# VHH binders against Uncharacterized protein MJ0448: the designs that were tried, part 6

Target 1, 256 residues: Uncharacterized protein MJ0448, of Methanocaldococcus jannaschii (q57890)
Amino acid sequence: MIKILVDNTAYKKFFAQHGFSALIEINNKRILFDAGQNSITLRENLRLFNEKEGFDYIVLSHGHYDHCDGLKYVIENDLINGKVIAHKDAFLDKYAGNRYIGIDEEIKEYLLKKADLEIIEEPYKIDKDIIVSGYVPREYEYEMEEFQCIKDGKRVKDEVNDDMFLIAKGILITGCSHSGIINVVEYGKKLSEIKGVLGGFHLVGVSDNYLNRIVDYFKSQDFWIMPMHCTGFKALTKLSQLNNFVYGHVGKIIGI

## First folded at step 19 (VHH)

Design w2 (from v1 with S105Y)
Fold by OpenDDE, fold request of step 24:
Structure w2 (fold): chain B 256 residues (1-256), chain A 120 residues (1-120)
Amino acid sequence: as target 1 above (256 residues)
Amino acid sequence: QVQLVESGGGMVQPGGSLRLSCAASGFEFDDHRMSWVRRAPGKGPEWVSVISWSGGSYSYADSVEGRFTISRDNAKNTLYLQMNSLKPEDTALYYCARDETWHEYGFDYWGQGTQVTVSS
């Protein structure tokens, strides 16, 4: 099953925040996909789900704070039982404009020096049913705000090459889809059969033309979609009109 | 309840220095990104600096880079802004803000602000 742990929207007594995290339980494995942006949200939502155990795998979709800094809770409570999977660029200092939006330095330090860190660029199979994408090819045009990162001591444009997703039994989980949601899904299709897509679609601030393109794209798909996090309300208003739309929020449980 | 209380503002000459403090209470301070934001007369809010929960990561607006230093003492639930080489254009109300998103207005709590005036 998949439990939505962190998202911009929540129901009942669950906590919401800007960020994303999901717990994937399959084949006797516990996988934490992202961790939100702080301890309290992740901690409380785990508690509300009656989740008490650690994680066999931690997968970071990309190196932004609202997906990673929640690891503070995981680290401080020794809940990492296995590997942390990330892209190398996730550890770069990252910026939106001049605002640092990368992973907290202490989190980076722990992951790099103390965790069993698996750096991947190519697809990484956890088992026969679970695969982490690695780098997502950019075959289709997409819109994304300009980010920056420090590479080789220089501030350069950040294409967010560290953007990754996970597929568990045909369910594609994406953190923010900086690669473009179409690129994410189409690459996912090459890796596995896709039955559903959930997570951040990163459609906030995109042009109407691009949004319409995305809507048309999903209208023609035979899998369900559960856009969350950075998708944005405007995009949700359109995507929610599709017959394959599923409303997602913290507290949601998806069977797999 | 969440509370942010700024202090340390005042009037200084150009080239002078001030150290602002923000006392946080009512929440787990060391679990949140914190920012300084300022608002000059007749202008909208301007983000100044952000610091991650541990204090290990931070950044500045171009206008203050090299002159201001953000820091925090999580044991004291306090955020700081060391302001050196102050300029008249730094004159503003300075706010401590709890960071939620990286957007300029993505803060969920603000203090009352402390006035910084730089004038000859």
Scores: ipSAE 0.926, ipTM 0.960, lowest interface PAE 0.4, mean pLDDT 96
Fold by ESMFold2, fold request of step 24:
Structure w2 (fold): chain B 256 residues (1-256), chain A 120 residues (1-120)
Amino acid sequence: as target 1 above (256 residues)
Amino acid sequence: QVQLVESGGGMVQPGGSLRLSCAASGFEFDDHRMSWVRRAPGKGPEWVSVISWSGGSYSYADSVEGRFTISRDNAKNTLYLQMNSLKPEDTALYYCARDETWHEYGFDYWGQGTQVTVSS
């Protein structure tokens, strides 16, 4: 089962917030993919799903606060039962313009110094049905919001090399696809057969030409898509017209 | 009900200092990013500074970097802005805001503001 725990849109009893989180439970493993941006939203949506147990794995799609700072809840309640999987660049100080958008310093310190942290660059197999991508090769042209980070004491462009996704039984889960959603999906196809793609496609603010290319790309695919979070309303109006579109929100449950 | 109440504004000469406070109530203050936002006469809102929930991560607009310091006291549910080396162009109504997203300034709750006036 995959349960959407945090998203910008919520249905029925659930709470919406800018951010993303999904719970994956298969083969007696509980995996938290991202944690949203704060403790309250993650806690309350878990409660509404009647989810009380800790997590065997936590996977960080990238090091932005709206994906990681909900770990405050997880850490404060001792809910990490195993490994945290991330790329090393997730822990850089990250900015959009001058505004800090990285992980809270206290959470970073815990993850780097106390957690059972598995830093990956290459694909990482949790079990036969679950793989984490590691670094996503940028083989196809894409449009990306301009971010910055601190490396060696200097403010430089952040290519978000820490962007990664997870595949569970053919369902690809992505946080924001800062590596470009076509790059994400095409790399995912090299790792597994793909039955569906869900999460943030980060199409807010992209050019019409790029958006049309994305729509054409997904029109030709034999898997469903559930774009959420940072995909953006304009992109959703076009993607929702595709036969393989599925509406996503907090409270959604996907069987696997 | 979420409430944010700013205080500490006033008149000050160029080069002077002020310390703004923002009392928060009606929500879990220590679970939210917070920002200071200002509105100069005849202008729209300008983001000034942000601080993470723990207080350990923060940043500033170029116009105030090195002169202003954001901080928070989660035990007192209070956000602060220490403003040093004030300039006439810092004259504005200063708001405490709950930071939600960086897009389009992205604040979901605002205080009433406290006026800062820098003039001879």
Scores: ipSAE 0.751, ipTM 0.902, lowest interface PAE 1.5, mean pLDDT 94
Fold by ESMFold2, look of step 19:
Structure w2 (fold): chain B 256 residues (1-256), chain A 120 residues (1-120)
Amino acid sequence: as target 1 above (256 residues)
Amino acid sequence: QVQLVESGGGMVQPGGSLRLSCAASGFEFDDHRMSWVRRAPGKGPEWVSVISWSGGSYSYADSVEGRFTISRDNAKNTLYLQMNSLKPEDTALYYCARDETWHEYGFDYWGQGTQVTVSS
């Protein structure tokens, strides 16, 4: 099963926050996909789900604070039972304009120096039902927010090459899709059959023409979509009109 | 109840220094990103600086980089802004803010502000 632990929208007793996190439990493995932005929200939503155990894998979709800094809770409570999987660029200092949006330095230091860190660029199989994408090829035109990072002491454009997704039994889980949601889904199709797509589609602030193209793309697909987090309200009003739309929120449980 | 109380503002001559403080209460201060935001007369809010929960990651607006230093003391639940080489254009009401997201004025709690006036 998949449980939504952090999202900008929460149902009933759960807590909302800007960020994303999902728990995947399949084949007797517990996988944390992203961790949100702070300890309190992740901790309390795990408690409300009665989830007490640690994680066999942690997958970082990319190196932004709203996906990673909730690892404060996980690290301080010794909840990492196995590997942390990330792309090497997740650990760059990252900015939106001049505003730092990367991972907190103490979390970076722990992951780089103490954790069993698995740096990947190519698809990584956790088992036959669970694939982490690695780098997502940018074969389709897309719009994204302008980001910057520090490489070799210099401020350069950040293509967010660390953007990754996970597929668990045909359900694709994405953090923000900074590689473009069509690129994410089309690469996912090369790795697995796709039954559903959930997470952040990063459609906040995109042009109307691009949004229309995204809506048309998903209208023609045979799988359900559950856009959340950084998708944005305007995009959600359009996507919610599709027959294959599913309402997503903290508290949601998806069977697999 | 979440409270953020700024202090340390005042009148200073160009080239002078001030240290702003923000006392936080009612929440787990060491679990949140924090920012300084300022509002000059007749202008909208301008983000000044952000610091991560541990204090180890931070950044500044171009207009203040090299002159201002953000810091935090999590044991004292206090956020700081050391302001050096002050200029008349730094005159503003300075707010301590809890930083939620970088999109669309993404600060969920603000203090009352402390006035900084830089003039001869």
Scores: ipSAE 0.761, ipTM 0.906, lowest interface PAE 1.5, mean pLDDT 94
Fold by OpenDDE, look of step 23:
Structure w2 (fold): chain B 256 residues (1-256), chain A 120 residues (1-120)
Amino acid sequence: as target 1 above (256 residues)
Amino acid sequence: QVQLVESGGGMVQPGGSLRLSCAASGFEFDDHRMSWVRRAPGKGPEWVSVISWSGGSYSYADSVEGRFTISRDNAKNTLYLQMNSLKPEDTALYYCARDETWHEYGFDYWGQGTQVTVSS
């Protein structure tokens, strides 16, 4: 079972924010995929789902605050029972323009010094049904905003190499898809059969040509899609016209 | 009810200093990123500085880097902006804003603002 914990859209009494998080429960494992951008949203939505237990695994899709800083709640309430899985670049100081958008320093410090942190670049299998992607190859052209990060004491372009996704029993869960959603899905296909794709597709502000290419791509796929978070209104309006489209929001439960 | 109340503005000569404060209430202050934004006469809003919920991470616009310092006291639910070496071009209404997104106008709440005037 997959529960959407954090997303830009919520229904009823659930809390929405710019960010993403999902709870995956399969094979007697509880996996937190991202954590949103703050404690209150994650906390309240967990409460509303009547979720009280900790997490065997925490997987960070990438090192942006709207996916990680919600770990404050998890850390302060001692809800980490196992491993935290992340890419090494998730811990870099990251910027959009001059605005810091990386993980909060206290969160970084805890993860690096106190958590059971598993740094990965290659695919990482949690079990036979669950795999974390590692680095996503960029075989297809994609559009993305220009980001910066600090590497070796210098501010450089950030290609967001820390962008990762998780597959649970054929359901591909992505945070922002900074690698490009086609790259994400095509790499996912190499790792597992894909029955569905959900999460941020990162299509805000993209060109019409690119958006049309994405729409055509998904039109030809045999799995369902649930675009959320950073997909954007314009993209959602087009993608929602596809027969394989599923509307996603906080509070959504997906069976697996 | 979310409230942000700025104070500490005033008139100073070039090279002078001011310390702005923002009193936050109605929400869990220590759970949110906070920014300072300013609006000069005849200009659009300009982002000035951001600080993470713990205060451990922060950044500045190029125009204020090295002169301004953002900080916060979560125990007091207060955001600060220490402004040194003030310039006439720093004249603006300064707002405390709660961050929602990293986009230019990604703030979900603003205060009423405090006026800063730098003039000889």
Scores: ipSAE 0.923, ipTM 0.959, lowest interface PAE 0.5, mean pLDDT 96
Fold by OpenDDE, look of step 19:
Parts: structure tokens; C-alpha cells; sequence
Structure w2 (fold): chain B 256 residues (1-256), chain A 120 residues (1-120)
């Protein structure tokens, strides 16, 4: 099953914040996909789900704080039982304008020096039913705000090459979809049959034309979608009109 | 409830220095990104600086880079802004803000602000 742990929208008693995290339980494995932006929301929602055990795998979708800094709780409570999977670029200093939006330095240090860290760029199979995407090819045009990162001591444009997703038994879980949601899904289709897509679609601030393209794209798909996190209200409003739309929020449990 | 109380503002001459403090209460301070934001008369708010929960990561607006230093003491639930080489254009009401997003208005709590005036 999949439990939504962190999202911009929460149901009833659960806590919401800007960020994303999901717990995937499958094949006797516990996988934490992202961790939200701080320890509080992750901690409280785990508590509310009565989740007490550690994680066999931690998968970071990309190196933005609203997906990773919640690892503070995981680290401080020794809940990492296995591997942390990330792209190498997740550890770069990242910026939106001049605002640092990368992972907290203390978390970076721990992951790089103490965690069993698996750096990937190619698809990584955890088992026969679970695969982490690695780098997502950009075959289709997409819109994204400009980010920057530090590479080799220089500030350069950040294409967010560290953007990754996970597929568990046909359910595609994406953190923010900086690669473009169509690119994410189409690449996912190459890796596995897709039954559903959930997570951040990153459609905030996009043009109306692009949004319409995305809506048309999903209108033609035979899988369900659960846009969350950075999808944005405008996009959610349009996507919610589709027959394959499923409303997602913290506290949601999806069978798998 | 969440409270942010700024202090340390005042009037200084150009080239002078001030150190602002923000006392935080009502929440787990060491779990939040914190920012300084300022608003000059007749202008909209301008983000100044941000610091991650541990204090290990931070950044500045171009207008203050090299002159201002953001820091925090999580044991004291306090955010700081050391302002050196102050300029008249730094005159503004300075706010301590708790970060929610990196967007311009992505702060969920603000203090009342402390006035900084740089004038000859």
C-alpha cells in the first residue's frame, strides 16, 4: 500500500505543508519516498498513521528542501534501516532566484558520510515490482521556472537532472516532476505498465496553453491520476474534471 | 501560538552596522527555515536572506550579499541578521519570517518588524 505522509493538502487530523512524502509498503519492504520539508509534519503524520518502524529504502525524488529536509526526523530517530537512493545532483546547492532551496547542509553531510547512499542515474530496481527511474529524459516540451545550482564552483542553470520517480506495481510516484509530467509518465511507461500516477505535477505558474496540453494528455490516458503538492490550484481545478482524477491528500491510502 | 519578535533596529549613518534579532516562540524553531524580509516606504516587501533549519545553508539577495550575515541560535530560538556597511537604501522595516515556500510570499508567519534607518 501507499500512504501519503506529506502534501500541501491534508485530510482531517493530518498535517499539511508544502512538500511531499509517501510511504510505500510492498513485498515486505518499507520505502520512504521523500520526507517533506521538516521533521514536524513527517513525524506527526507518521504518528497519526501509527507508523513506528524504520525504512528499508529512502528514495529522494530530487534535492529540494521541501522533499528532503524532513529527513531530520528520520536521521535523529535512527529510522534508516537500509539504502538511501538519490541522484548525484540532489546534493548540489540549489537556488530559486537567490533563495537557497537545496537540502540542508547537515542532512547532506549525513547522507554523504554516514548513510548507505546509492547514487543512481539509470533505472534502479529495488525488486521485480519496484523501480526508481534515474534521470528522466526530456523528450517532450515542458514549462518550468528557472532554477540555479552551483556546479564546479559556478552558478549555472539547474535543469533539475536529479528529478526522479518511483514505480511500485504500476503506481508511479513523483515528487515534483521537474522533468515535465508528460516526460515522467512516458518514461515511466517504458519502465513498467502504469496503472496510476500520483504526486506533484509541478503545474504552478505554467501557461494556459501548456496546462491545456497536460489536461488533454491525461484525458487520453487509461490510468488514474492523483495530482498533489506543487500541481497548483488552477491545474487541480482543471484536472479534477477528468474521469480518471482521484483526489489526493495527506492521510490517503492507496492499495497496491 | 507562533510569535516572532524583532529587535535591534535603529538609526545609523551610512557605513554603520546593526545587528537584528528575532525571538521565536510557539513552535519548534529548529525545524523551520527562517528568512529576513524588509519593506521600504512606498515599496513592496523584499526578501533579504534565508537560512535552513540547521543554519548550515543560507543565501542572500544580491542587494545585501557581502554586507549582511544571517545566523541562528536554535538553543535560544533566535534568528540574527548582522548588517554591515549599511546604505541609505537599506532603510526599511525588517521582518523576521518563517518560511513555507521559496516564493515571494511563501511565509506563513511574520513579526511586527524592527525599523532600520540609514541616514546622514
Amino acid sequence: as target 1 above (256 residues)
Amino acid sequence: QVQLVESGGGMVQPGGSLRLSCAASGFEFDDHRMSWVRRAPGKGPEWVSVISWSGGSYSYADSVEGRFTISRDNAKNTLYLQMNSLKPEDTALYYCARDETWHEYGFDYWGQGTQVTVSS
Scores: ipSAE 0.922, ipTM 0.958, lowest interface PAE 0.4, mean pLDDT 96

Design w3 (from u1 with E65Y)
Fold by OpenDDE, look of step 23:
Structure w3 (fold): chain B 256 residues (1-256), chain A 120 residues (1-120)
Amino acid sequence: as target 1 above (256 residues)
Amino acid sequence: QVQLVESGGGMVQPGGSLRLSCAASGFEFDDYRMSWVRRAPGKGPEWVSVISWSGGSYSYADSVYGRFTISRDNAKNTLYLQMNSLKPEDTALYYCARDETWHESGFDYWGQGTQVTVSS
């Protein structure tokens, strides 16, 4: 099953924040996909789910704080039982304008020096039913705000090459989809049969033309969608009109 | 109940220094990114600086880079802003704010602010 641990929208007693995290339990494995932006939200939501055990795998969708800094809780409570999977660029200093939006330095230090860290760029198969995407090819046009990062001591444009997703038994889980949601899904289709897509679709602030294209794209798909996190209200309003739309929030449990 | 209380503001001459403090209570201070924001007369809010929960990562607006230093003491639940080489254009009401949404420049809580005036 999949439990939504962190999202911009919460149901009832659960805590919401800008960010994303999900717990995937499958084949006797516990996988934490992202961790939200702080300890308290992750901790409280785990508690509310009555989740007490550690994680066999931690997968970071990309190196933004609202997906990673919740690892403070995981680290401080020794809940990492296995591997941390990330793209190398997740560890770059990242900026929106002049605002640092990368991972906290102490978390970076721990992951790089103490964790069993698996750096990937190609698809990484955890088992027969679970695959992490690696780099997502950009074959289709997409819209994204401009980010910056430090590479080789220089501030450069950040294409967010560290953007990754996970597929568990045909359910595609994405963090922000900085690669473009169509790129994410189409690449996912090459890796596995897709039954559903959930997570941030990163449609906040996009043009109406692009949004309409996305809506038309999903209207023609045969899988369900659960847009969350950075999808944005306007996009959610339109996507919610589709027959394959499923409302997602913290506290949601999805069967696998 | 979340509370943020700024202090340390005042009047100084150009080239002078001030150290602002922000006392946080009512939440787990060391779990949140914190920012300083200022509002000059007749202007909208301007983001000044941000610091990650551990204090290990931080950044500054171009207008204050090299002059201001953000820091925090999580044991004391306190955020700091050391302001050196102050300029008249630094005159503003300074707020500490808890970060929430970066892409919307969103903060979920602000203090009451502390006045900084730089004048000859």
Scores: ipSAE 0.910, ipTM 0.951, lowest interface PAE 0.5, mean pLDDT 96
Fold by ESMFold2, look of step 21:
Structure w3 (fold): chain B 256 residues (1-256), chain A 120 residues (1-120)
Amino acid sequence: as target 1 above (256 residues)
Amino acid sequence: QVQLVESGGGMVQPGGSLRLSCAASGFEFDDYRMSWVRRAPGKGPEWVSVISWSGGSYSYADSVYGRFTISRDNAKNTLYLQMNSLKPEDTALYYCARDETWHESGFDYWGQGTQVTVSS
């Protein structure tokens, strides 16, 4: 099953916050996909789900604080039972304009020096039903917010090459789709049959022409969509009119 | 109740220094990113600096880079801004803010502000 632990929208009793996190439980494995922005929100939503055990895998969709800094809770409470999976660029110092948006330095130091860290660039199978994408090829034109990072002491454009998704039994889970949501889904189709797509589609601030193309793309697909987090209200008003739209929020449980 | 109380403002001559403090209460301070934001007369809010929950990651607006230093003391629930080489353009009401996202409104709680005036 998949439980939405952190999102910008929450259903009764749960706490909303800017960020994303999902718990995947399948084949006796507990996988945390992203951890949201802070310790208290992740802790309280886990408590409300009665989730007490640690995680066999942690997957970082990319190195932004609203997906990673909830790991403070996980680290401080010794809840990492196995591997942390990420792309190497997740650990770069990252900026939107001049504002730092990367992972907190103490979390980075712990992951790089103490955790069982698995750095990937190619698809990685956790088991027969669970694949982490690795780097997502940018074969389709997309629009994305401008980001920067520090490489070799220099501020350069950040393509967010660390953006990656997870597929569990045909359900594609994405953090923000900084690779472009069409690139995410089309690459996912090469890795597995796709039955549903959930997470952040990052459609805030995109042109109307691009948004209309995204709507047309999903109208033609034979799977459900659950856009959340950074998808944006304008995009949601259009996507919610599609027959394959599913409303997502903290507290949602998806059977797999 | 979340409370943020700034102090340390005042009048200073160009080239001078001030240290701002922000006392936080009513929430788990060490779980949150914190920012300094300022409002100059007749202008909208301008983000100045951000610091991560541990204090280990931080950044600054171009206008203050190299002159201002953000820091925090989580044991004392206090955020700081050391302002050196002050310029008349730094004249503003300075707010301590709890940072949530880098776009949209971006801050969910603000203090009342402390006035900094840089004038000959």
Scores: ipSAE 0.755, ipTM 0.903, lowest interface PAE 1.4, mean pLDDT 94
Fold by OpenDDE, look of step 19:
Structure w3 (fold): chain B 256 residues (1-256), chain A 120 residues (1-120)
Amino acid sequence: as target 1 above (256 residues)
Amino acid sequence: QVQLVESGGGMVQPGGSLRLSCAASGFEFDDYRMSWVRRAPGKGPEWVSVISWSGGSYSYADSVYGRFTISRDNAKNTLYLQMNSLKPEDTALYYCARDETWHESGFDYWGQGTQVTVSS
């Protein structure tokens, strides 16, 4: 099953936060996909789900704070039982304009020096039913705000090459889809049959033309979608009109 | 309830220095990114600086880079802004803000602000 732990929208008693995190339980494995923006939200929602156990795998979709800094709770409570999977670029200092939006330095240090860290760029199979994407090819045009990062001591454009997703038994879980949601899904299709897509679609601030393109794209798909997190209200409003739309929020449990 | 209380503002001459403080209460301070934001008369809010929960990561607006230093003491639930080489253009009401939605330049809580005036 998949439990939504962190999202911009929460149901009833659960805590909402700008960020994303999901718990995937499959094949006797516990996988934490992202960790939200901070310790308190992740902690409280885990508590409310009555989740007490550690994680066999931690997968970071990309190196932005609203997906990673919740690891503070995981680290401080020794809940990492296995591997942390990330792209190498997730550890770069990242900026939106002049605002640092990368992972907290202490978290980076822990992951790099103390965790069992698996750096990947290619698809990584956890088992026969679980695969982490690695780098997502950008075959289709997409819109994204400009980011920067520090590479080799220089501030350069950040293409967010660290953007990754996970597929568990045909359910595609994406953190923010900086690669473009169409790129994410189409690449996912190459890796596995896709039955559903959930997570951040990163459609905030996009043009109306692009949004319409995305809507048309999903209108033609035979899988369900659960846009969350950075999808944005405008996009959610349009996507919610599709027959394959499923409303997502913290507290949601999806069967696998 | 969440509370942010700024202090340390005042009037200084150009080239002078001030140190702002923000006392946080009502939440777990060390779990949140914190920012300084300022508003000059007749202008909209301008983001100044941000610091991660541990204090290990931070950044500045270009307008203050090299002159201002953001820091925090999580044991004291306090955010700081050391302002050196102050300029008249730095005159503004300075706010402590709890960070949440960077892409919308959104903060979920603000203090009342502390006035900084740089004038000859």
Scores: ipSAE 0.912, ipTM 0.952, lowest interface PAE 0.5, mean pLDDT 95
Fold by ESMFold2, look of step 23:
Structure w3 (fold): chain B 256 residues (1-256), chain A 120 residues (1-120)
Amino acid sequence: as target 1 above (256 residues)
Amino acid sequence: QVQLVESGGGMVQPGGSLRLSCAASGFEFDDYRMSWVRRAPGKGPEWVSVISWSGGSYSYADSVYGRFTISRDNAKNTLYLQMNSLKPEDTALYYCARDETWHESGFDYWGQGTQVTVSS
């Protein structure tokens, strides 16, 4: 079962917040995929779902604050029962222009020094039904917001090599798809049969030509899509016209 | 319910210093990034600095880098801006803002501002 815990859109009693988080429960494992932007939103939405248990795995889709900084709640309440899975670049100091957009330093320090941290670059199986992608190859053209990071003491372009997704029983979950959503989906197809794709597609601010290409790509696919978070309103107006579109929001529960 | 109250502005000579404070209430202060934003006479708003919820990470606009220091005291629910080596171009109304940038809404709560005037 997959529960959407944080998204820019919420249903009825749930709280919306810029960011993303999903709870995955299968095979007696509880996996938190991203944690949203802050403690109070994550805490309250977990409470509204009556979710009180800790997590056997935490998976970080990438090292941006709106996906990681809700971990403050998780850490302060001792809710990490097992491993935290991330790419090494998730912990770089990250910027959009002059704005810091990376993981809060206190959280980063805890994860690096105290958590059972599993750094991956290749596909990683949590069990027979759950795969974390690792680095996503960039084989298809895509558009990406300009990001920077600090690497070896220097401010350089951030390719967001830490962008990862998770597949649970054929459902692909992505945070922002900074690798390009076609790259994410096509790599996911190499790892598993795909029944659905949910999360942020990062289509806010992209060119009309690229957006039309994305729409055409998904029109031809035999799986449903649930674009959320950073996908953007303009992209949603076009994607929502597809027969395989599913409306996503905090409060959504997906059976698996 | 959310309230942000700036103070510490005033008149100062070029090269002088001021320390701005922002008292926060009505929300879990240590769950939010905070920014300083300024509006110079006849100009639009200019972002100045941001600090993470813990105070462990921060950044500055190029125009103030090396001269201003943002900090926070989460035990006192207070945001600070230490302003050194002030220049006439720093003259502005300075706002404390709760920083929700990178989503559609931007800065979601602002204070009333505190005036900083730098002149000979």
Scores: ipSAE 0.000, ipTM 0.398, lowest interface PAE 12.8, mean pLDDT 91

